# Miniprotein binders against b1l550, part 254

Target 1, 279 residues: b1l550
Amino acid sequence: MRLPEELLERARDIHSEAPSHRIKLDRVGSFGLKVPVEFKGFLLLAEADVWVSLPEGRRGVDLSRQVEAIYELSNPPKDPFSLCREAAISLLEKLNYADSSGVSIRFDAPLQDGESLKYYGVEISSIASDEIINKIRVEILGMTACPCTAELIRAYKSSEIAATHTQRSLGILEVSTKAEHPDPDKLASIIERAMSSPLRTYTKRPDEGGLVIRSLSNARLAEDVVREMIHLFLEEFGHLPEDTHILAAVRSMESVHMHDIYAERSFSLDEIRKEISSH
Key: E = the ipSAE of ESMFold2; O = the ipSAE of OpenDDE; V2 = 0.75 times the mean of E and O plus 0.25 times the DockQ between their complexes.

## First folded at step 20 (miniprotein)

Design za3 (at its last look DockQ between E and O 0.98; V2 from the best seeds 0.86)
Fold by OpenDDE base, look of step 20:
Structure za3 (fold): chain B 279 residues (1-279), chain A 94 residues (1-94)
Amino acid sequence: as target 1 above (279 residues)
Amino acid sequence: GEIRIVVEIEKDGRRIRFMYVITDPEHLEKYLEEIERIIKLFGATRIRIVVEASSEEEARRLADKFRELAERLGYDEIEVTREGNRFTVEAERE
C-alpha cells in the first residue's frame, strides 16, 4: 500500500526540525551499500559507505539523497577512485547543510597469479570539506621466515640452507593524501616484496619448493618487513605531498606461538625523510 | 615528467580544493575528464586551476586545455597567468 502523496503536505519534515539537543554530528550516513565498480577490467560488487556531517540545528540527514548520489555515479560502473572523489563532491552539493562528506569503498582486488588469481583487500575513501583527502588501505598476505630460528639451527648443524619456521603474515599499507589515491597494485607489490616471499594460489611441487627456499633465503623479522615496506614506499611514492600520512604494518601469524606478532610505523613523508636524513 | 594540478572550485561561498600529482601521462586524460565532471557535479561558479609541469610548453598546453574547458562550460571571465612552469587558470560565471 502506497501512502497518498498528499500526506507529505501535512506531515512535518522531521529531518529539518531542530533537534532536542543542538549537537553537531561528524558522520551520518548509509553503511554497507553494495555498488558495482570497474577495476582492472573486472566488474566487482563493492561495499560502500556514504556519509555527511550534520549541523547542530538539523535533526536528521536526507539519507535518500546520499544513496542517490552514489548510485547515480555508479551507473555505468566506473573505477572506484573516481567514484569516491566524485561522490564526495556530489554529497556536498546535494546536502548543502553539510560541511563535510565521505565515501568509502571496499572490495577484494584481483591479482594475477600465473594461471590463477590471488587477491588483496582494498578500502578506498575520499573525505571532502574545504579540501579532498584521499585514503587507501591495502592488505595482502605473504610469507615470512624467522631469521632467529634459522641462525640457531645453523649454529647447531651446519647447513647451506637453515631450516626455520614460516608463517603467513598480513601486510598493511594505509595512505592518506591530498593527491589522488596511490596505485593499489603498487602498494600490494611493495608489501609482497617486503616479505620473505609472496603467497601463491596454486603451486606445483617444484614451485612450492622454490617458494619455500626463497623464503628461507630471505628470512625477515616482522620489524624487517615494516622497515622494508617503508623503504620501498619511499622509492615508489616519494613524489606525493610531504604531508601525506602513511601507516605501514604487519601482523605475523606466528607458527610457533598461539599469538600473532605485530609491528607498525605511522608517519608523514616529511617526518620520515627528516628521520632518515639525520642518520 | 611530473604534472601537478591543483583545482579549487567555489559555489555560494563554499570552496573545495583538490590535487593531482601525475607521473604517468596515460592517466592525464582520465583526470582531466574527472575534473570536468567534478566541476559540473558541484556546479561551481568560480574555478581556479593551477598546473605545474616539467616544461613551460607542457604547462601551457595544459593551461590551454583548461581554458578551453572553461569556455565550453560557459564561464564568461577567464584569465590565464604564468609564473615559470606554473600556469593559473581562473574562471567565473554568473
Scores: ipSAE 0.833, ipTM 0.940, lowest interface PAE 0.5, mean pLDDT 93
Fold by ESMFold2, look of step 20:
Structure za3 (fold): chain B 279 residues (1-279), chain A 94 residues (1-94)
Amino acid sequence: as target 1 above (279 residues)
Amino acid sequence: GEIRIVVEIEKDGRRIRFMYVITDPEHLEKYLEEIERIIKLFGATRIRIVVEASSEEEARRLADKFRELAERLGYDEIEVTREGNRFTVEAERE
């Protein structure tokens, strides 16, 4: 059932009224939208959130205009990073009473794994006001091997056995910058290279043996994975603005425990460079 | 080499500034197209684009591309100024 369009001439515009309580709101939006995106030749169904600020004198947000802003730009499907940045600006244009807007887009990114594929998690956002702040979070699983147990086993009867517990560990890089979003594949690569070994979708026995040997020869504490992620990030993304903010973290699903280990560090580029150069 | 592009767009007193720090030249054309789409999408009446590159020649080529962009989009008060390897393209329309 569709109501007559003529009612728009008679009905109050509730959104444009003043509210009973004149309190500004920071984020009013539509969350959990499904939008098509194109990433590295794949057509993906991403999840998106859109929002704007609401001044104290305006009762409501024109929510249909928010949804319209991102869906207009998602047809035809395009690069999710461009979509995110462009939609944030479109929101401010369409909802001119807002002093800020935001867009978040989440999807699983495909990653080549031999003759197969694996994936990693990506969430991007763009917050627009008098400037645009772009944020990307990448999450990818890797393998870690515990160096403490490896050393204990080595010392047991002076054995040459290189054995230790290994587990899946979730690596996280989150970057907030005034520049364009960093390449998610490079972020994922940094995380994997910091781990003891990447995870594979499948392996044949000779390749599996090599993977295990690599992980044991590259045993790392969760703390050292985070440190290596930071080192590799600085090498790859040192060109970003100095006030770029990074979170580097690892959640290790320790195979010999009922609980996880977690390590993280947040920093700005100028902060961490000063810290490193002091040594 | 490294290319820095700072874009400022303005309409009805609202100004938005955003930037790109491009180290992979294969990405340059994509971002130029994105900047054009953003300018059109926002309906900017004034634009200011600052380009810096590792050489004056590269920065000048980029500035020329932005001047041509402004002309294509119908801006008619286009000014290009230079300070070393830094070029500023400013354009205005009604």
Scores: ipSAE 0.804, ipTM 0.932, lowest interface PAE 0.9, mean pLDDT 90
ESMFold2 (binder alone), look of step 20: mean pLDDT 85; pTM 0.865

Design za4 (at its last look DockQ between E and O 0.97; V2 from the best seeds 0.84)
Fold by ESMFold2, look of step 20:
Structure za4 (fold): chain B 279 residues (1-279), chain A 94 residues (1-94)
Amino acid sequence: as target 1 above (279 residues)
Amino acid sequence: GEIRIVVEIEKDGRRIRFMYVITDPEILEKYLEEIERIIKLFGATRIRIVVEASSEEEARRLADKFRELAERLGYDEIEVTREGNRFTVEAERE
C-alpha cells in the first residue's frame, strides 16, 4: 500500500521538531546494511553502517535519506573504498543539519593461494566533517614458531629433535589517516611477512614440510612479530601524513597453553620516528 | 616520486578538505575519477585543488587535468597558480 503524497503537507514533520530534551547525539544511524561491492574483480556482499551527528535542536534523523546515500552509490557495485569515502560525503550533503557523518564497510577479502583462495578480514570507515578521516583494519592468520622452546630443545643434551611448538596467530594492522585508505593486500602482506610462515588453504605433504621447515627457521616471539610489522609498515607506508595513527598487534593461540598471548603497539608516524631516531 | 593532492570543496558555507598521497601512478586516474564524483555528489560551488609532485612538469600536467575537470563540470573563472612544484587550481560556479 502506498499512501497519498499530499499527506506530507498535512502531517507533522516529527523529525524536524525540537526534542523535549535538547541533547546532541554523536552517532545516529542505520547499522547492518547489506551492500554489494566489487573488490579486485570479485563481487562481494559487504555489511555497512551509516550514521550522522544530530544537533540538540533536531528531534530525529531522516532515515530514508541516510540509507539512500549509500544504496544510490552501491548500484552498480563498485570498489568498497570509493563507496565508503563517497557515501560519507553524500551523507553530509543529504543531511545538511549534521556536522559529521560516518560510514563503515566490512567484508572478507579474497587472496590468491596457489590454485585456490583464502580470505582475510577487512573493515574500513570514513568519517567526514571539515575533513575526512579514513580508517582500515586488516586481520589475517599466520603461523608462529616459539623461539624460546626451540632454543631449549637445541640445547637439550643428546636431543635428536629439531622442534618447537607452532600455532596460528592472528595479526592485526589498523590505520587511521587523512589520506586515502591503504591497500588491504599490502597490509595483509606485511602481517604475513612478519610471521614465521603464512597459512595455506591446503597443502600436499612436500609443501607442508617446506612450510614447517620455514617456520622453524624463522621462529619469532609475538613481541618481535609486532616489531617486524611496524618496520615493514614504515617501509611501505612511511609516506602517509605524520599524524597517521597505527595499531599493530598479534594474538597468538599458543598450542601448548590453555590461553592466548597478545602483543600490541599503537603509535603515530611522527611518534615512532622520534622513538627510533633516539637510539 | 610521490604525488600529493589536497581537495577542498565548499557549498553553502560548509567546507570539506580531503587528500590523497599517491606513490603508484597506475591508480592516479582512478582517484581523479573519484574526485570528480565527489565534487558532483556534494554539489560544490567552490573547489580548491592543490597538487604537489616531485617535478614542476609532473605537477603542471596534473594541474592541467584538474583545470580540464573544472571546465568540463561547468565552473567559471578557473585560476591556476604555481608556487614551485605546487600548483593550485581554484574554481567557482554561482
Scores: ipSAE 0.795, ipTM 0.929, lowest interface PAE 1.0, mean pLDDT 90
Fold by OpenDDE base, look of step 20:
Order: sequence, then C-alpha cells, then structure tokens
Structure za4 (fold): chain B 279 residues (1-279), chain A 94 residues (1-94)
Amino acid sequence: as target 1 above (279 residues)
Amino acid sequence: GEIRIVVEIEKDGRRIRFMYVITDPEILEKYLEEIERIIKLFGATRIRIVVEASSEEEARRLADKFRELAERLGYDEIEVTREGNRFTVEAERE
C-alpha cells in the first residue's frame, strides 16, 4: 500500500524541524550500501558508506537524497576513485545545509597471480568540505620469516640456509592526501616487496619450495617490514603533497606464539623526510 | 613530466578546492573529464583552475583545454594568466 502523496502537504517535515538539542553532528548517513564499480576490467559489487554533516538547527538528514546521489553516479558503473570524489561533491550540492560530506567504498581488489587470482582489501574514501581529501587503505597478506630464529639455528647448525619459523603477515598502507588517490596496486606491491615473500593462491611443489627459500633468505622482523614499506613508499610516492599523511603497519600472525606482533608508523611526508635527513 | 592541477569551484559562497598530481600522461584525459563532471555536478558559478607543468608549452596546452571547457560550459568571463610554467584559468557565469 502506497500512502497518498497529498499527505505530504499535511505532514510535518520532521527532518527540517529544530532538534530538541541544538547540536551539530559530524556524520549522518547510510552505511553498508552495495554499489557496482568497475575496477581494472572487473565489475565488482562494493560496499559503500555515504554521509554528510548535520547542522545544529536541523533534526535530520534527507537520507534518500544521499542514496540517490551515489546510485545516480554508479550507473553505469565507473571506477571507485572517480565515484568517491564525484559523489562527495554531489552530496554537498544536493544537501546544501551540510558543510561536509564523505564517501567510502570497500571491496576486495583482484590481483593476478599466475593463472589464478589473489586479492587485497581496499577502502577508498573522499571527504569534501572546503577541500577534498582523498583516503585509501590497502591491506594485503604476505609472508615473513623470522631472522632471530634463523640466526640461532645457523649458530647451532652451520647451514647455508637456516631454517626458521614463517608466518602470514598483514601489511597495511593508509594514505590521506589532497591529491588524487594513490594507485592501490602500487601500494599493494610496496607491501609485498617489503615482506619476506608474497603469498600465492596456488603453487606447484617446485614453486612452493622456491617461495619458502626466498622467504628464508629474506628474513625480516615486523619492524623491518614497516621500515621497508616506508622506504619504498617514499620512492614511489614522494611526489605527493608534503602534508600527505601515511600509516604504515604490519600485523604478523606469529606461528610460534598465540598472539600477533604489531608494528606501525604514522607520519606526514614532510615529517618523515625531515627525520631521514637528520641522520 | 609532472602535471599539477588545482581546481577551485564556487557556488553561492561555498568554495571547494581539489587537486591532481599527474605523473602518467595516459590518465590525464580521465581527470580532465572528471573535472568537467565535477563542475557540472556542483553547478559552479565560478571556477579557478591552476595548472603547472614541466614546460610552458605543456602548461599552455592544458590551460587552453580548460579555457575551451569554460567556454563550452557557458561561462561568460574567462581570464587566463601566466606565471612561468603555471597558468591560471578563471571563469565566471551568472
């Protein structure tokens, strides 16, 4: 049953009413929307969040307009980066009482792995106010080998390749910039290169053996991985604005412990350059 | 060479600034199209686009594209200024 449209003339606009408490809200929106995006030739169903700020004098946000904004731009499907930026702007235009807007899109990004696919997690965001800030978070699994145990075993048994414990590690790069979103594949590559070895979806026996040997020959602490990530990031993305903010982190699911090892560094490009130059 | 594009759009006293730093020329056209879409989506009455490139010739070519864009979009007052390898395109409409 659809209610008569004439009722709209009689009904109070609840959203436009003054709230009981005049308090501004930072984010009001719809979370967990599903939107199609095109990414590197793949059509993916992504999860999306859309929001705007709410002024103190307005009771509620027109949520239907938010949803409309992103879906209008999602047909036909487009790249998630453009979608984020365009939707953020559209939200501010459609909801003129808002002083800020935001869009976040999440999906698993396909990554070619031989004849198969592996993936990394990606979250792409844009926040608009007086300026647009673009944010991207990339998470990808890799493998680390412990150099400490390797050294102990080498000391115990003189071997060219020392055995050590290996584990799966999650690498994280989060970048916030006034420039466009950094290339997520490049970010994922930085993370993989910073680890002892990448993971593979499938391996033949010789390939698996080679992967393990590579890992053993490139043993790295979680701390080493983070530092390497930062180093590689600076080489690849040093052209970004100086106020670009980065979080580099690793969570190592240690195979010999019941707990994980975590390491991180948060920094701006300006800050980290000054730090490195001081040494 | 590296191209920097800073776009400022304004409507009813609201101004939004956003930026591109382009190192791959192949993606440039994509961003030009996006900028056009954003201007339209926002309904900007005033736009200011600053382009900076490694050469004056490249910057000029980009500025010309943005001038043409402003003309196509119906802006009445268009001004292009130069400072070295930096060009500024300003346009306004009623």
Scores: ipSAE 0.813, ipTM 0.934, lowest interface PAE 0.5, mean pLDDT 93
ESMFold2 (binder alone), look of step 20: mean pLDDT 86; pTM 0.866

Design za5 (at its last look DockQ between E and O 0.96; V2 from the best seeds 0.83)
Fold by ESMFold2, look of step 20:
Structure za5 (fold): chain B 279 residues (1-279), chain A 94 residues (1-94)
Amino acid sequence: as target 1 above (279 residues)
Amino acid sequence: GEIRIVVEIEKDGRRIRFMYVIYDPEKLEKYLEEIERIIKLFGATRIRIVVEASSEEEARRLADKFRELAERLGYDEIEVTREGNRFTVEAERE
C-alpha cells in the first residue's frame, strides 16, 4: 500500500518544526543497522550506527535520509573504511541542518592462521564536522605466560621444571586520529607480537608443544604486554599527527585466579614522546 | 617516502577538512579515488588540496593528478602553486 503523494502538501511537517524545549542534541540516529562490506576479499555482514547532531531549533531528524546515506553507498558492498568516511560526509550533505555527523561500523576481521583462519574484532568510526576524526579499535586474543611463577619454579628445582601458568589475554588498541584509519591487520599484529604467543585455530600435539615453549620463552606480565604494544605502535605509527590519541590495554584471564587482571595506558603521540625523551 | 594530502571542501559556507598520511604507495590510488568520491558526494563548489611528498617530482606528479581531477569534475578556476616539495591545488566551480 502506498499513500498518495499529494497528501504531503496538506500534512504538517512535524520534524521541521521547532521543539517545545529548544535543546541541541549531540547524536540522533539509527543504530544497529546491518550493512554488507567487503574486507580483503571477504563479504561480511557488519553492524553500523549512523547519526547527526540536531540543532535546538529543529524538532526531529529525517531518519529515512540517514539510513539512505549509508545504504546507497553499501550497495554493492565495499571497503568498510571508505564506506565509513564517505557516509559521514554524505550525512552532512543530506542533512544540512546538522553541524556534525558520525558513522560506526563493527565486524569480525578474518586473519590467516597457517592453513586455517581466525578472526579479530574491529570497530571503526568517522566523525565529521569542520574536520574528520577517524577512530579504530582492534581486539585480538593471545596467550600470556607468567614470568613470576616461572622464576619461582626455576628457583625451586634449579630450572629442571619449565613451568608456569598460561592464559588467554585480550589485547586492545584504540586509535583516534585526523589521518586515515590505521591498517587493522597491523594493529592486530602489534598486539599479537606483544603477547607471549599467538592463539591458533587448531594444532596437532607436536605443534601445540612448540606453541607452549614459545610462550615460556616470552613470559610477560600484563604490564609488559601493554608497554610492548606501545613500543611497537610507536615504531609502526609514530608518523601520525601529534594529537593522535591511543589506548593500549590488556585484559588477562589469569588461569590461577578467580578474577581478571587489567592494564591500560592512554596517551597522545606528543605526550608519550615527551615522557620517553625525559628518561 | 611519506605522502601527506590535506583536503578542504566547501559548499554553502560549510567547510570540511580531512587528511591522509600515506607510506604505502599501493594505497595511494585507493585514496585518490576516495577523495574524488567525497568531493562529488559533498557537491563541493570550492576545493583546496595540499600535497607534500619526499621529492618535488613526486609532489608535482600528485598535484597534476588533482588538477586533472578538478578538470574532470568541471572546476573552471584551477590554480596550482608550489612551495618546495609542497603543492597546493585550488579550484572553484558553479
Scores: ipSAE 0.782, ipTM 0.926, lowest interface PAE 1.0, mean pLDDT 90
Fold by OpenDDE base, look of step 20:
Structure za5 (fold): chain B 279 residues (1-279), chain A 94 residues (1-94)
Amino acid sequence: as target 1 above (279 residues)
Amino acid sequence: GEIRIVVEIEKDGRRIRFMYVIYDPEKLEKYLEEIERIIKLFGATRIRIVVEASSEEEARRLADKFRELAERLGYDEIEVTREGNRFTVEAERE
């Protein structure tokens, strides 16, 4: 049942009314939208959040316009990076009372693993105001081997390969920049290379054995992983603007403990360069 | 070589700035198309695009593309200025 359009003339525009309390809101929008995106030749159904700021003199946001903005740009499906940037701008145009807008798109990104697929988690965002800031968060699982236990076992029994406990670890890189979004595959690669070994979806026995041996020969603390991530990031993405902000983190699901080990560093490119140069 | 593109778009007193730092030439065309879409989506009455490249020739070629873009989009006043390997394209329409 559609209400007669004539009723719109009689009805108060609730969203445009003055609020009971004149307070600006930072983000008002629709969260958990599903939008199609094209990524590396895959058509994926991604989760999307869209929002704008709300001035103190307006009761509510025109949510339908927000939804319209993202879906108009999602047909035909396009890459999520362009979608984020374009949608952020479109939101500001469609909702001219807003001084800022934002779009976030989340999905599992496919990554080739031999004849199979593995994946990493990705969240791509763009925030527009007087400038556009692009944000990307990549999360990928890898494997770490503990160097401390390896050293203890080596000291106790002389062996060519020191046994140690291994565990899955989640590596995280989050980058916020005024430039375009960094390549998520490169970010995922940095995380994997920073760990003792990558994970594999499909392993034959010889491959599995080799993977474990590689891990044992490249034992790393959680702290080592984070530092290596930062090092590799600087090598690959050192060309980004100096005010680019990075979060490098790892959550190790320790196999010998009931709890996880977590390590992180937040920094800007200019800050970390100064730190390294001071040594 | 590295290409830097800084775009400023303005409408009704609102100005938005965004930037590309391009190392892969294969992505250049994609971003040029995106910039065009953004300008259209925003309905910009003024645009300022600064391009910087590793060579003057490359920067000039890019500036020419943006001039052509401004012309195609119906901007009436277009000015191109040069400072070394940096070109600035400014355009305005009613």
Scores: ipSAE 0.790, ipTM 0.925, lowest interface PAE 0.6, mean pLDDT 92
ESMFold2 (binder alone), look of step 20: mean pLDDT 86; pTM 0.870

Design za6 (at its last look DockQ between E and O 0.96; V2 from the best seeds 0.84)
Fold by OpenDDE base, look of step 20:
Structure za6 (fold): chain B 279 residues (1-279), chain A 94 residues (1-94)
Amino acid sequence: as target 1 above (279 residues)
Amino acid sequence: GEIRIVVEIEKDGRRIRFMYVIHDPEKLEKYLEEIERIIKLFGATRIRIVVEASSEEEARRLADKFRELAERLGYDEIEVTREGNRFTVEAERE
């Protein structure tokens, strides 16, 4: 049943009315949209959030225009990076009362693992105002081996390879930059290389043994992992603008404890360079 | 070599700035196309594009592409200026 169009003439535009309280809102939008994206030759169904700011003099946002903006740009499916940037701009144009807009797209990114696939979590965002800031968050699981326990066991029993506890650890890199989004595969690689070993979706027995041995021979604290992530990031992405902001973190699901170990560092490129140069 | 592109678009007093730092030449064309789409999507009446490259020749080639873009998009006033390996393309339309 469609309501008669004539009713539109009689109905108040609720969204354009003055609110009861004249307060600006930072973000108003639709969250949990599903949009198709093309990523590395895969067509993926991603989750998307779109929003704009709302001025104090307007009661509500034209949400339908927001949804229209993202879907118009999603057909045909395109890379999520371009989609974010273009949609952020489109939102500001379509909703001219907004002084800022934002788009976030989330999905599991496929990563080749031999003959199988593994994955990492990715969230790609663009926020537009006087400038566009691009944000990317990558999360990937790896494995860590504890060097402390290894040292204790080595001290107790002389062995070439000291046994130690191993666990899954979640590595996180979040980058906010005025440049284009950094390559998520490279970010994922940095995280994996910073850990004791990567995880594998499919392992044959010899490969599994080798993976464990590698982990044991490359035992790292959670703190070590974060520091290594930062080091590797600087090597790969040191060319980004100096005001680029980074969060490097790891959450280790410790196998000998009921709780997780967490470590992080937040920094800008200029800050961390100064810190390193001061040593 | 590294290519830096800074784009400023303006409409009705609103100005938006965004930037690319390109190290992979294969991505250059993609970003050029994107910039064009963004300009169209926004309906910019004024654009300012600054390109910087490792060589003057490369920067000039890029500037020429943006000049051509501005012409194609119907901008009437187009100015290209140079400072070393940095070129600025400014264009306006009604």
Scores: ipSAE 0.809, ipTM 0.933, lowest interface PAE 0.6, mean pLDDT 92
Fold by ESMFold2, look of step 20:
Structure za6 (fold): chain B 279 residues (1-279), chain A 94 residues (1-94)
Amino acid sequence: as target 1 above (279 residues)
Amino acid sequence: GEIRIVVEIEKDGRRIRFMYVIHDPEKLEKYLEEIERIIKLFGATRIRIVVEASSEEEARRLADKFRELAERLGYDEIEVTREGNRFTVEAERE
């Protein structure tokens, strides 16, 4: 029976009517969708948001068409970055009354850690209008060792102990660009290399000892971690468009304090190059 | 070497511009396939693709791939122009 098709002939098309109050909306969408993706051979369950702008003369968004746009592209599961960019375009095509669309996709990315795995956080988005702006945020935990306490202990004349406090620190890189999304593994690597040491899923005792010694020899202020992240980012991604915007940040869960330390810098590639070259 | 691709697609007066800056040659084919999928998804009646590479030969090979893509998708007004290591492929269809 084709009753649903015949129902469309009889029912009002509510969403295409004019609203009582003619006010444009910036984001109308479906949030918290579960979408399968394939990343580095892993099948992951990601969370996605999709939205479009809604003109002042249109009462509602065709929400089923929004959901259709991303789910059609997600079966079979594919690379989340391609899915994100393609879905943003599909939304504008399917919902032609909108002047912009957006897609965000969030997942925990697996990362090889010796003979085991660890994970880091990834959120990507694509905003389409007369251009496409791609954004990626990567968050990964690392270890920092405090150089201030290390210097105090070193200066203690009767001490033979090389020591300082260490803690987990959350490193953050967020990139907004007109080019395709940067590789999340490379962003995660930049963050880890800027830290005193990466975190491991587990270590055996000899490896754990080496890790601790390396951390002590690479003690860093949170401020220096952020500066190193920027340096390493420019080496890897300096080719991106000059108006690419970056946020580099560290939240350090200082083991000797009841509170966190936070450092950040946001900049465009154009801005930071001028700043560095002036010295 | 570095490859830059700028794509502009148009349908019914709506134009969308996006780009790729490719350093990893293994990803090039994936992005070429993605560009084709986007052109089809949007239903573009006009496309403009600007390719720039480290050498004229590489840029020409990429431009040829985009010309072939336009032919495969049924575009009938295809123009390829050159300025140094930069090639522009423009195509239209009804």
Scores: ipSAE 0.792, ipTM 0.929, lowest interface PAE 1.0, mean pLDDT 90
ESMFold2 (binder alone), look of step 20: mean pLDDT 86; pTM 0.869

Design za7 (at its last look DockQ between E and O 0.99; V2 from the best seeds 0.86)
Fold by ESMFold2, look of step 20:
Structure za7 (fold): chain B 279 residues (1-279), chain A 94 residues (1-94)
Amino acid sequence: as target 1 above (279 residues)
Amino acid sequence: GEIRIVVEIEKDGRRIRFMYVIQDPEKLEKYLEEIERIIKLFGATRIRIVVEASSEEEARRLADKFRELAERLGYDEIEVTREGNRFTVEAERE
């Protein structure tokens, strides 16, 4: 049922009134929107959040304009990175009382995995004010093999091939930059290469054996996975602005323990380069 | 070669700056189209685009593309200036 538009002339515009308590709000928005996106030939259903700042003198946000800003741009489905950046600008244009806007978009990104697909998590955001800050978080599972147990077993059984426990580990790279969002596949590749071996959707026995042998030959502490992620990131993305901020982390679901292990490092590009050059 | 594009758009006293640091020249056309869409979405009355490339010839070609973009979008008072391998395209309208 559609109500007559003439009622808009008679009703108070509650949102444009001054509030009882004149307090600025940092984020007022619509969260959990479902939007279609086109990512590398795949049509995906993403989840999006949109928001704007709300000045102290305005009681509410025009919520339909917020939703309009992103949905107008998502039909037909388009690249989620372009959608994110463009929607942040559209929000500031449509809601001109705000001094900042934000958009986040979350989806599972497909990767080719032999004759099948696997997926990794992507969340992107764009915050617009007098500049645009773009953020991307990538999460992908890999396999790690414990070098401590491997060394103990080597000492017990004299051999060049060490056995040890292997487990799933979740690698995380998060990048905040003034430049366009980094390529998520490159971030995912950095994470996988830092680990002992990749995970597969499924394997046949020879392939499974190969993954285990690879992981044993490349056993790594969680701490060193994080260090390797940072090293590989700098090789690929050292060109980004100096104030680009990175978080590199791993959460390892240790197969012989009841608990997870976590390691992380946050840094800016200028900070880490100074740290490395001082050693 | 690396391409850097810094875009500043302005409307009614609001100014927004954003940038691209392009390593893969195959992505250039995509970002040019995105920049044009952003300029239109914002309804910018003033734009300032700074391009830097690994060669002066490539930077000039990019500056020419942005001059043509400004003409296509109806900007008047289009100026292009150079400082080494860095070109600045400035335009205003209405």
Scores: ipSAE 0.808, ipTM 0.934, lowest interface PAE 0.9, mean pLDDT 90
Fold by OpenDDE base, look of step 20:
Structure za7 (fold): chain B 279 residues (1-279), chain A 94 residues (1-94)
Amino acid sequence: as target 1 above (279 residues)
Amino acid sequence: GEIRIVVEIEKDGRRIRFMYVIQDPEKLEKYLEEIERIIKLFGATRIRIVVEASSEEEARRLADKFRELAERLGYDEIEVTREGNRFTVEAERE
């Protein structure tokens, strides 16, 4: 049943009314939308959040207009990076009372692993105001081997390859920049290369053995992984604006403990360059 | 070589700035198309695009593309200025 359009003439526009309390809101929008995106030749169903700011003199946001903005741009499906940037701009145009807008898109990104696929988590965001800031968060699992235990075992029993405990570790890179979004595959690669070894979806026995041996031969603390991530990031993305902000982190699901080990560093490119140069 | 593009769009007193730092030339066309879409989506009455490249020739080629874009989009006043390997394209419409 559709209500008669005539009712619109009689009904108050609730959204445009003055609120009871004149307070600006930073973000008002629709969260958990599903939007199709094209990524590396895959058509993926991604989760999306869209929002705008709300001025103090307006009771509510035109939410339907927000939804329209992103879906208009999602047909046909396009890359999520362009979608984020374009949608952020479209939101500001369509909702002219807003001084800022934002779009966030989340999905599991496919990554080729031999004859199979592995994946990493990605969240792509764009926030528009006087400028557009692009944000990307990449999360991928790898494997770490503990160098401390390896050293103890080596000291106890002379062996060429010291046994040690291994565990899955989640590596995280979050980048906020005024430039376009960094390549998520490159970010994922940095994380994997910073680990003792990557994970594999499909392993034959010889491959599995080799993977473990590689890990043992490249034992790293969580702290080592984070530092390596930062180092590799600077090599690959040092060309980004100096005010680019980075979070590098690792959560190691330690196999010998009931708890996880966590390490992180937050920094801007200018800050970290100064730090490294001071040594 | 590295290409830097800074775009400023303005409508009704609102100005938005965004930037590209392009290392891969294969992505350039994609971003040019995106910039065009953004200008259209926003309905900009004024645009300012600054391009910087490793060579003057490359920067000039890019500036020419943006001039052509402005013309195609119906901007009436288009000015192109140069400072070394940096070109600025400014355009306005009613």
Scores: ipSAE 0.838, ipTM 0.942, lowest interface PAE 0.5, mean pLDDT 93
ESMFold2 (binder alone), look of step 20: mean pLDDT 86; pTM 0.869

